Miniprotein binders against Rap guanine nucleotide exchange factor 1 (epac-1). Designs and how they scored, part 5

Target 1, 139 residues: Rap guanine nucleotide exchange factor 1 (epac-1), of Caenorhabditis elegans (p34578r516to654)
Amino acid sequence: CGYSVMAGKAEKILEYVLETRIDALGDDISELDVFVEDFILTHDAFMPDNTVCNFLKSYYFRTPYRATRDSITDSCTEEVRCKRRVVQFVYVWCSLLRVNFFLNPVTNSFVEELFCHVIDDRKRLGGMEDILTRIGSIR

## First folded at step 25 (miniprotein; from TM4 with Q13E F19W K97A)

Design TN3
Fold by OpenDDE base, last read:
Structure TN3 (fold): chain B 139 residues (1-139), chain A 101 residues (1-101)
Amino acid sequence: as target 1 above (139 residues)
Amino acid sequence: SSEDRAYLREAWELVLKAWQLRYRGDPEEAEKEYETAIQHFTEAIRINPDYPRLYLRRGYAYAYMGDFEEALADFTRAVELDPEYALAKAWLAMAKAALGE
Protein backbone atom coordinates (compact mmCIF):
# COMPACT_ATOMS: atom_id res chain seq x y z
CA CYS B 1 0.00 0.00 0.00
CA GLY B 2 2.78 2.37 0.87
CA TYR B 3 4.54 1.90 -2.44
CA SER B 4 1.36 2.48 -4.38
CA VAL B 5 0.66 5.67 -2.49
CA MET B 6 4.16 6.89 -3.15
CA ALA B 7 3.95 5.98 -6.80
CA GLY B 8 0.72 7.88 -7.13
CA LYS B 9 2.20 10.99 -5.62
CA ALA B 10 5.25 10.81 -7.85
CA GLU B 11 3.07 10.40 -10.91
CA LYS B 12 1.09 13.47 -9.96
CA ILE B 13 4.32 15.42 -9.78
CA LEU B 14 5.31 14.26 -13.23
CA GLU B 15 1.88 15.12 -14.57
CA TYR B 16 2.23 18.56 -13.05
CA VAL B 17 5.59 18.97 -14.79
CA LEU B 18 4.16 17.96 -18.14
CA GLU B 19 1.08 20.13 -17.88
CA THR B 20 2.50 23.28 -16.34
CA ARG B 21 6.25 23.45 -16.94
CA ILE B 22 7.24 21.75 -20.19
CA ASP B 23 5.47 24.00 -22.70
CA ALA B 24 7.55 27.00 -21.69
CA LEU B 25 10.88 25.24 -22.05
CA GLY B 26 13.28 25.98 -24.84
CA ASP B 27 16.32 24.12 -26.04
CA ASP B 28 18.72 25.98 -23.77
CA ILE B 29 19.32 23.85 -20.70
CA SER B 30 21.09 26.72 -18.96
CA GLU B 31 17.71 28.36 -18.57
CA LEU B 32 15.91 25.20 -17.64
CA ASP B 33 13.04 25.44 -15.19
CA VAL B 34 14.41 24.61 -11.76
CA PHE B 35 11.44 22.40 -10.96
CA VAL B 36 11.93 20.33 -14.09
CA GLU B 37 15.65 20.08 -13.48
CA ASP B 38 15.24 19.08 -9.86
CA PHE B 39 12.62 16.51 -10.77
CA ILE B 40 14.78 14.89 -13.41
CA LEU B 41 17.77 14.82 -11.09
CA THR B 42 15.99 13.43 -8.04
CA HIS B 43 12.99 11.37 -9.14
CA ASP B 44 14.74 8.02 -9.18
CA ALA B 45 14.93 7.95 -5.40
CA PHE B 46 11.15 7.64 -5.33
CA MET B 47 10.03 6.98 -8.89
CA PRO B 48 11.97 4.39 -10.89
CA ASP B 49 12.83 5.09 -14.49
CA ASN B 50 10.44 2.37 -15.62
CA THR B 51 7.59 4.08 -13.84
CA VAL B 52 8.50 7.41 -15.41
CA CYS B 53 8.65 5.88 -18.86
CA ASN B 54 5.36 4.07 -18.40
CA PHE B 55 3.68 7.25 -17.28
CA LEU B 56 5.14 9.17 -20.20
CA LYS B 57 3.88 6.52 -22.57
CA SER B 58 0.41 6.74 -21.09
CA TYR B 59 0.51 10.51 -21.31
CA TYR B 60 1.72 10.31 -24.90
CA PHE B 61 -1.37 8.34 -25.84
CA ARG B 62 -3.72 10.41 -23.74
CA THR B 63 -7.08 10.74 -25.43
CA PRO B 64 -8.60 14.14 -26.15
CA TYR B 65 -11.41 13.70 -23.64
CA ARG B 66 -8.79 13.88 -20.91
CA ALA B 67 -8.28 17.52 -21.74
CA THR B 68 -9.59 20.08 -19.32
CA ARG B 69 -13.22 21.05 -19.75
CA ASP B 70 -12.20 24.61 -20.46
CA SER B 71 -9.77 23.73 -23.22
CA ILE B 72 -10.07 26.01 -26.22
CA THR B 73 -8.12 23.70 -28.50
CA ASP B 74 -9.65 20.97 -30.62
CA SER B 75 -9.13 17.31 -29.81
CA CYS B 76 -6.46 16.81 -32.46
CA THR B 77 -4.44 19.76 -31.29
CA GLU B 78 -4.63 18.57 -27.72
CA GLU B 79 -3.56 15.10 -28.73
CA VAL B 80 -0.48 16.46 -30.47
CA ARG B 81 0.22 18.73 -27.51
CA CYS B 82 0.46 15.77 -25.17
CA LYS B 83 2.79 14.02 -27.55
CA ARG B 84 4.95 17.12 -27.87
CA ARG B 85 5.19 17.48 -24.10
CA VAL B 86 6.39 13.91 -23.72
CA VAL B 87 9.01 14.24 -26.42
CA GLN B 88 10.17 17.56 -25.02
CA PHE B 89 10.48 16.05 -21.56
CA VAL B 90 12.53 13.19 -22.94
CA TYR B 91 14.70 15.66 -24.79
CA VAL B 92 15.41 17.56 -21.59
CA TRP B 93 15.94 14.30 -19.73
CA CYS B 94 18.50 13.19 -22.27
CA SER B 95 20.20 16.57 -22.24
CA LEU B 96 20.65 16.48 -18.48
CA LEU B 97 21.75 12.86 -18.22
CA ARG B 98 23.94 12.96 -21.32
CA VAL B 99 25.62 9.61 -21.98
CA ASN B 100 23.86 8.10 -18.98
CA PHE B 101 20.56 8.36 -20.78
CA PHE B 102 21.74 5.81 -23.30
CA LEU B 103 23.74 3.72 -20.85
CA ASN B 104 20.52 3.14 -18.96
CA PRO B 105 18.73 0.32 -20.76
CA VAL B 106 15.36 1.60 -19.58
CA THR B 107 15.64 5.06 -21.08
CA ASN B 108 17.59 3.80 -24.07
CA SER B 109 14.83 1.36 -24.90
CA PHE B 110 12.11 3.89 -24.19
CA VAL B 111 13.43 6.50 -26.59
CA GLU B 112 13.50 3.91 -29.37
CA GLU B 113 9.96 2.87 -28.60
CA LEU B 114 8.84 6.47 -28.47
CA PHE B 115 10.56 7.13 -31.78
CA CYS B 116 8.54 4.36 -33.38
CA HIS B 117 5.32 5.77 -31.97
CA VAL B 118 6.15 9.22 -33.29
CA ILE B 119 6.82 7.81 -36.74
CA ASP B 120 3.49 6.04 -36.70
CA ASP B 121 1.62 9.06 -35.45
CA ARG B 122 3.18 11.31 -38.07
CA LYS B 123 1.34 9.25 -40.65
CA ARG B 124 -2.05 10.14 -39.23
CA LEU B 125 -1.66 13.39 -37.29
CA GLY B 126 -0.81 16.85 -38.46
CA GLY B 127 1.76 18.83 -36.54
CA MET B 128 3.99 15.88 -35.75
CA GLU B 129 6.87 16.98 -37.96
CA ASP B 130 8.65 19.01 -35.31
CA ILE B 131 8.07 16.27 -32.79
CA LEU B 132 9.67 13.79 -35.12
CA THR B 133 12.61 16.10 -35.62
CA ARG B 134 13.03 16.49 -31.87
CA ILE B 135 12.87 12.79 -31.06
CA GLY B 136 15.21 12.09 -33.95
CA SER B 137 17.76 14.51 -32.55
CA ILE B 138 17.95 12.54 -29.32
CA ARG B 139 19.10 9.34 -31.02
CA SER A 1 24.33 32.99 -6.49
CA SER A 2 26.91 31.91 -9.02
CA GLU A 3 28.74 30.03 -6.32
CA ASP A 4 25.61 28.18 -5.30
CA ARG A 5 25.00 27.13 -8.85
CA ALA A 6 28.57 25.94 -9.12
CA TYR A 7 28.13 23.73 -6.08
CA LEU A 8 24.97 22.29 -7.56
CA ARG A 9 26.71 21.61 -10.84
CA GLU A 10 29.68 19.96 -9.20
CA ALA A 11 27.45 17.80 -7.08
CA TRP A 12 25.37 16.86 -10.08
CA GLU A 13 28.49 15.77 -11.93
CA LEU A 14 29.23 13.41 -9.08
CA VAL A 15 25.71 12.04 -9.27
CA LEU A 16 26.06 11.58 -13.01
CA LYS A 17 29.30 9.75 -12.42
CA ALA A 18 27.56 7.54 -9.90
CA TRP A 19 24.79 6.86 -12.39
CA GLN A 20 27.31 6.03 -15.06
CA LEU A 21 29.05 3.58 -12.79
CA ARG A 22 25.90 1.80 -11.72
CA TYR A 23 24.69 1.54 -15.32
CA ARG A 24 28.02 -0.04 -16.20
CA GLY A 25 27.61 -2.59 -13.45
CA ASP A 26 29.77 -1.03 -10.75
CA PRO A 27 27.30 -0.42 -7.93
CA GLU A 28 29.96 -0.34 -5.23
CA GLU A 29 31.89 2.39 -6.96
CA ALA A 30 28.65 4.18 -7.63
CA GLU A 31 27.90 4.15 -3.92
CA LYS A 32 31.26 5.74 -3.25
CA GLU A 33 30.39 8.51 -5.64
CA TYR A 34 27.10 9.10 -3.85
CA GLU A 35 28.97 9.33 -0.59
CA THR A 36 31.34 11.80 -2.16
CA ALA A 37 28.38 13.76 -3.44
CA ILE A 38 26.89 13.88 0.04
CA GLN A 39 30.17 15.19 1.38
CA HIS A 40 30.25 17.80 -1.33
CA PHE A 41 26.71 18.91 -0.55
CA THR A 42 27.54 19.03 3.14
CA GLU A 43 30.41 21.37 2.49
CA ALA A 44 28.29 23.47 0.18
CA ILE A 45 25.58 23.70 2.83
CA ARG A 46 28.16 24.73 5.39
CA ILE A 47 29.07 27.63 3.16
CA ASN A 48 25.50 28.47 2.20
CA PRO A 49 23.03 27.06 4.70
CA ASP A 50 20.08 28.98 3.27
CA TYR A 51 20.00 27.50 -0.23
CA PRO A 52 17.07 25.07 -0.33
CA ARG A 53 18.13 23.27 -3.50
CA LEU A 54 21.29 22.00 -1.80
CA TYR A 55 19.16 20.27 0.79
CA LEU A 56 16.93 18.78 -1.88
CA ARG A 57 19.91 17.34 -3.71
CA ARG A 58 21.62 16.00 -0.62
CA GLY A 59 18.31 14.61 0.56
CA TYR A 60 17.98 12.83 -2.73
CA ALA A 61 21.38 11.21 -2.32
CA TYR A 62 20.46 10.06 1.17
CA ALA A 63 17.12 8.74 -0.04
CA TYR A 64 18.72 6.88 -2.90
CA MET A 65 21.06 5.19 -0.47
CA GLY A 66 18.11 4.26 1.73
CA ASP A 67 18.78 6.77 4.49
CA PHE A 68 15.30 8.22 4.66
CA GLU A 69 15.83 9.77 8.07
CA GLU A 70 18.53 12.05 6.75
CA ALA A 71 16.57 12.60 3.56
CA LEU A 72 13.54 13.66 5.58
CA ALA A 73 15.64 16.10 7.56
CA ASP A 74 17.03 17.65 4.39
CA PHE A 75 13.66 17.89 2.67
CA THR A 76 12.21 19.43 5.81
CA ARG A 77 14.90 22.06 5.83
CA ALA A 78 14.36 22.76 2.15
CA VAL A 79 10.66 23.38 2.78
CA GLU A 80 11.42 25.56 5.77
CA LEU A 81 13.69 27.69 3.64
CA ASP A 82 11.24 27.81 0.75
CA PRO A 83 7.65 26.93 1.61
CA GLU A 84 6.74 27.18 -2.06
CA TYR A 85 9.31 24.55 -3.02
CA ALA A 86 6.75 22.09 -4.32
CA LEU A 87 9.17 19.32 -5.16
CA ALA A 88 10.74 19.42 -1.72
CA LYS A 89 7.30 19.11 -0.19
CA ALA A 90 6.56 16.16 -2.41
CA TRP A 91 9.79 14.37 -1.60
CA LEU A 92 9.26 15.14 2.07
CA ALA A 93 5.93 13.36 1.91
CA MET A 94 7.55 10.47 0.10
CA ALA A 95 10.31 10.21 2.69
CA LYS A 96 7.74 10.19 5.47
CA ALA A 97 5.85 7.45 3.72
CA ALA A 98 9.04 5.45 3.36
CA LEU A 99 9.54 5.71 7.11
CA GLY A 100 5.97 4.69 7.81
CA GLU A 101 4.89 8.10 9.03
Scores: ipSAE 0.758, ipTM 0.899, lowest interface PAE 0.6, mean pLDDT 89
Fold by ESMFold2, last read:
Structure TN3 (fold): chain B 139 residues (1-139), chain A 101 residues (1-101)
Amino acid sequence: as target 1 above (139 residues)
Amino acid sequence: SSEDRAYLREAWELVLKAWQLRYRGDPEEAEKEYETAIQHFTEAIRINPDYPRLYLRRGYAYAYMGDFEEALADFTRAVELDPEYALAKAWLAMAKAALGE
């Protein structure tokens, strides 16, 4: 692959998942990427949920440097792609944990905050409708 | 493959139960569920000793319990079985850091 997971840093593993694994996932949880499943099920021994949520929020709001140099269409596509990846990751995370995702006040609060961000971004960005549908299906 | 998924699914339900117990304020019972999950992973490993994900999952349960020597051994075995298993390498490094190595 073109992106390597850096040893000794859990945030880099999460970034690897977002950059390389999450785009290929669909609605069908029964066909989950084994790496994504294992990360979600094992990370809490090494990476607290609030650390994961904070990283996801940071990734959601990325505006890649090259996007500001590209055409308006390319810029919107890259920004929206980051947002799509985060929402898809949260969808998978919620699907695997079921009620536990909502019993945890950190992840429960995060998904509500993320939903509000998606609503706000839909007002400014084209291409957000599939993302809004996905986050709405969680809540 | 089908048997491997069955073992992972069975132990996963114990992990889900442990998480639910923890969030509902019963962490002592949650730890008992992790101990039971370790027993299930150990039996699965006896049946299928060359499946690296079993060692990743048992190592996770040990690490959650604070048993980092046992976790280190399991993550090491997972990496031996699959040297390209990036997640096992990462958790191995994290377990080493926890032990001061």
Scores: ipSAE 0.410, ipTM 0.741, lowest interface PAE 2.5, mean pLDDT 80
Fold by OpenDDE base, fold request of step 28:
Structure TN3 (fold): chain B 139 residues (1-139), chain A 101 residues (1-101)
Amino acid sequence: as target 1 above (139 residues)
Amino acid sequence: SSEDRAYLREAWELVLKAWQLRYRGDPEEAEKEYETAIQHFTEAIRINPDYPRLYLRRGYAYAYMGDFEEALADFTRAVELDPEYALAKAWLAMAKAALGE
């Protein structure tokens, strides 16, 4: 694919996954992207779960740089997109790890925290309904 | 191939079991499961030595067990088989770093 991962920047792999691979997964993850799967199943030797969660949290709250007169609507759409990607990633993560996702206090706590954030964001952002449904399904 | 994926899944189920045991407070048994997983990957690789994902997964198992030398070897092989395997490249770099290289 020509994507190069910089040494010491494991987070860039996750960012790459979120930005280029997650949107294509849809609701049916029966045929999961092999890159996404491999990352989820092998990262913890090099990138601890808490690091992943922290990155996901940061990504979830990523807001478009409004320095450009992008329409408020476009900014909101991008904001929701980031949130959707995070929730979808967590959904896939949970699906792959199964019971282990909840046995791990890091991921177990994170999904609950994320759920709370989604609830809050649902109050102020349009398009969060499906995200709320998705995260609710993995709790 | 579907068969290759089956090898991956079979061995990885042991890894998932190891994770479960670890999280339930049985690290010794978890380690045994990882060792078993490594053996299964090894057998799978013997059968299909050209499937880079097998090396990635086995390499991970080695890395988890602290055997970064073997992990490095596996990640290296994965990259040799698939030079575009970005994840293998990343883990290779991480394994090297773990070894002080």
Scores: ipSAE 0.752, ipTM 0.897, lowest interface PAE 0.6, mean pLDDT 88
Fold by OpenDDE base, last read:
Structure TN3 (fold): chain B 139 residues (1-139), chain A 101 residues (1-101)
Amino acid sequence: as target 1 above (139 residues)
Amino acid sequence: SSEDRAYLREAWELVLKAWQLRYRGDPEEAEKEYETAIQHFTEAIRINPDYPRLYLRRGYAYAYMGDFEEALADFTRAVELDPEYALAKAWLAMAKAALGE
């Protein structure tokens, strides 16, 4: 009961991060958004890593027909945008956790899975080149 | 302030060390690192009691250790200091839920 309520709220926060904070991040993480940083460093008290990864996966494969805050763009652009946001989030996550990102079997396995998905999507979607480069830099 | 940021960094390094220890199968030592982190946050708060992020971080450490009452107190203080601190509000709600409130 309590877990379900907590998980739902945490997922909403994560969705908020992806949709409103991640796009503004540059390659230099030294100026990282404090909200994103705080979320990454504190979520595990309330939201397990598995739940985070599952949500990210779902967000990565979000259909172009889903209503998003940026739904004004065409469906293909939105699809790639969601994928970019997930990969960027994972990049920041890895940068903050450092060795712990790979010591954690959940995040370690997730990045490999995500890499495979990016490779597959690169075959069919335009604009995936930078995403592939970014995910490749994590591994 | 620069000093506040330094304390945050030091405390986070301890948290990261705690994470490393627990992932390596040493939860007892990890807990000790969390306790040390809490002490660092407490000292930082003594110096600057009006910095919301210190309370958020200390509250997290308490929550992780299962002390949701202390976590709730810290998150409450964070929100009082910064009513627009969305993450603090979220964790506050979750801490309340953990306590059955």
Scores: ipSAE 0.755, ipTM 0.897, lowest interface PAE 0.6, mean pLDDT 88
Fold by OpenDDE base, look of step 27:
Structure TN3 (fold): chain B 139 residues (1-139), chain A 101 residues (1-101)
Amino acid sequence: as target 1 above (139 residues)
Amino acid sequence: SSEDRAYLREAWELVLKAWQLRYRGDPEEAEKEYETAIQHFTEAIRINPDYPRLYLRRGYAYAYMGDFEEALADFTRAVELDPEYALAKAWLAMAKAALGE
């Protein structure tokens, strides 16, 4: 259906943002990527917040295929990278929307859920400390 | 230009205000803010008709209000001005889909 097609396209855009734009932002978001900014400020006309959050959740838990034991380290690094990207995106999202991020029950609940996931993952994954700090600063 | 960015920012603040009103359960007032934002974008575009981001943002406001024909026109213009404007192309496709095209 038309909705499914649109949803797929929107997800591809968000994936593109996560994979190609978020890593370059750094800690100082004063000079925000205009693509990321525009996406965050315009997506809700075509991609509801719950859809964005669901995609981010899926991306957060993305686990690279481990083909060989030697690739375990690389896979773990990639796993943490995905988690970092999601948290960074949410950080930018919150910074742009300000109070609206918390007034929206969808995003407000999502950040709490994500925080719980980050706490859990910090127990089992290395490199999660900065991610925890970042997500903690959003709340 | 600096002026273009200022207009964009001012319109952005109106959108954020609209969002705030919406989240607080006042959709009618939110719509008024969107209309004001559209007017603001229109004036900005009058001054600088070659700034793609103004069209993207105004197009969004139209799309949110359900005016997908106007949104489509704005997204089209944005893409014409910047063929590499990936987000504008994406929203253009979405607007077309909303119209059954």
Scores: ipSAE 0.783, ipTM 0.915, lowest interface PAE 0.6, mean pLDDT 89
Fold by ESMFold2, last read:
Structure TN3 (fold): chain B 139 residues (1-139), chain A 101 residues (1-101)
Amino acid sequence: as target 1 above (139 residues)
Amino acid sequence: SSEDRAYLREAWELVLKAWQLRYRGDPEEAEKEYETAIQHFTEAIRINPDYPRLYLRRGYAYAYMGDFEEALADFTRAVELDPEYALAKAWLAMAKAALGE
């Protein structure tokens, strides 16, 4: 149906941002990628925040296929990378929206849920400390 | 130019204020802030008519207001100015869908 096609198209844009743009962002967003900024500031006319949060949650829990031991990347490392990308995206999102991020009950409740997931994953996965620090700074 | 960046920033602060008003239950005042933001984008476009991000941002404000014909025109212009602007292309498709095209 038309709604499903439009939602899928917008999700492809968000996936593009996570896969190609978000890793290059540091702590200082004064020179933020203009594509990321424009997406975050304009998406709510076309892509509901709930849809964004649901996609982010799905991406956060991705468990990419394990590479062989000779691979450049470990499957555990790639799993943690997916989690880092989501937390970085939420950090940028909160930084741009400021108080509006917390006035919106959808995004406000999502960051609390994400924080709990990061705490739980820290019990099981190495390399989560920087991610925990970043999500904690949002709260 | 530095004037284009200033207009973008000032107009966007009005959009952020409109979001706050919406979440606090004052959509009529939020609409006024969007109208003012559109005026600021329009003035910036008069000064620099070839900057595609101005059209993206004004098109967004029109779309939020339900003015999808105006949004379509602005997103079309943004894509004409920069055919590699994937976000403008996506929002153009969304505006077309809203109009039943």
Scores: ipSAE 0.346, ipTM 0.699, lowest interface PAE 3.0, mean pLDDT 79
Fold by OpenDDE base, fold request of step 28:
Structure TN3 (fold): chain B 139 residues (1-139), chain A 101 residues (1-101)
Amino acid sequence: as target 1 above (139 residues)
Amino acid sequence: SSEDRAYLREAWELVLKAWQLRYRGDPEEAEKEYETAIQHFTEAIRINPDYPRLYLRRGYAYAYMGDFEEALADFTRAVELDPEYALAKAWLAMAKAALGE
């Protein structure tokens, strides 16, 4: 249906942000990519916060496809990369919205849920230390 | 330009204020802040009519207020000014869909 098509387009934009823009971001919000900024500041007219959060959750838990057993190391690296991108996006989101991020029950609940997932993943995955530090700084 | 960026920042602060008011249960006051933001964008566009991001932001404010006709016009102009503006294209499609419902 038309709704599904439109939702798909919005999700593609978010996926584009995660895969092509987020990795280049630093800790200084003043250097934020203008595309990322515009998306964060305008999405809520067309893509509800809960939809964004659900997409981010799905992206966080993406299991990379590995064609062979020999590529398992690359698969693990990609898994952590997806998790890092989600946490970094949430960090930027919180930085831009400031107090509004926590006044919104959707985003407030999501960051807590994400924090729990990061803690769990830190126990089983290498390279999660900086991700844990970042998500911890949001709360 | 520095002036354009200043208008963007000012309008964004109004939007953030509107969001805060909405979350605190003051939707009427929040609406006033959005209207003020639209006025600021309009003035900025008068000064610089060829800046795509101004149209994107004003279009968003219109869309948020439920005025999808004005949003459509703004997103259209943004795409005309920058045909590779992917976000403007996406919101343009969304505005069209909203008008069809």
Scores: ipSAE 0.752, ipTM 0.897, lowest interface PAE 0.6, mean pLDDT 89

Design TN3
Fold by ESMFold2, fold request of step 28:
Structure TN3 (fold): chain B 139 residues (1-139), chain A 101 residues (1-101)
Amino acid sequence: as target 1 above (139 residues)
Amino acid sequence: SSEDRAYLREAWELVLKAWQLRYRGDPEEAEKEYETAIQHFTEAIRINPDYPRLYLRRGYAYAYMGDFEEALADFTRAVELDPEYALAKAWLAMAKAALGE
């Protein structure tokens, strides 16, 4: 049960990063959020890349529920925002690790899988073009 | 703070080199780069002993090499310096779990 608890703590930190830090990031890695940088550079001692990728995939496919007066449009926008956050996180991850991101078969395979998901989602969701551009620039 | 970021960048380039060496099948050279990174963090800490990110990064390097007692000490110091440093608190808990605490 030890690694189940450890994976849960690290997943909560990753969720925190996605929810609070990623939306403010742009293309310019030179002024990267130090919390995001520290997490990406230190997590692999405690949280295997498979665990990170599995959480990112789960987050990517979230269909958020809000008990509010929000319209269907607001729900669709929130779904796309989850996808944008994951792709932005992977973009930053690749930018920090450079060639190491692709030498690692786990992260290399994950970005290929994610690219396919973005292509499929563009067929049914509006607002995916910036996300497609971003994931395409990684490869 | 700009100087602190420069120390962090120099040391993490060594970590990136160690990852590349590891993936290319040279783990002994990778460990050498981790040891060098620890030396760089240690010197940076001597210059600025109150910057919690230096302890987080050195603690990571210790943890990666299996030196979890040293990692625990560094993560503890990072949390003492910044009690709101959620990442340092998480890695502290992880280091404790690795030691069976």
Scores: ipSAE 0.442, ipTM 0.763, lowest interface PAE 2.3, mean pLDDT 81
Fold by ESMFold2, look of step 27:
Structure TN3 (fold): chain B 139 residues (1-139), chain A 101 residues (1-101)
Amino acid sequence: as target 1 above (139 residues)
Amino acid sequence: SSEDRAYLREAWELVLKAWQLRYRGDPEEAEKEYETAIQHFTEAIRINPDYPRLYLRRGYAYAYMGDFEEALADFTRAVELDPEYALAKAWLAMAKAALGE
């Protein structure tokens, strides 16, 4: 009972990480943000790996559409941005855990699944080449 | 900064190693590393008692060992020192829930 309210807050924290902290990292992760590192190493207390992966998958497939504010071009760019954020987060996550990321069947299976999604999305979306390169460097 | 001192780096590396050992399924060895990390964080706190990250990270080690009363004290101090740190607030709430508070 007392842990259920933390699940909703944890998803908002992860969303904040994706939209703010991960975007700020860019391509160079030599100086990792302390907030991101602490989240990755401690989230299991309030957001198990499976819950993290489920949220990441949901975020990856977001197709935002705001007819008044966004054009179709802007909506496609935002869709690719969501995918980039997820792949970058997983890249950082794997970089911190190394072999332990792959020994965990939940996170190992998720990387394999994500790689397949990136391959499929490259067939229909422009701007996926750098994302494919990044996920391919993991796997 | 205090983070550039060798023992502060050693304490953080011990936490990472303990976390990896727990993932590997070796919790008794992980416990030894957490205990050593706690000792080093305690020394670092004596040097810099107003640095919230030290309390937060010592609190992680206590919580993963199941020492939730000690963790609660550390998370409370971390939130007092940095009220805007959302992750410290999340851990404080988790520690309170674990203690039935």
Scores: ipSAE 0.247, ipTM 0.601, lowest interface PAE 3.3, mean pLDDT 78

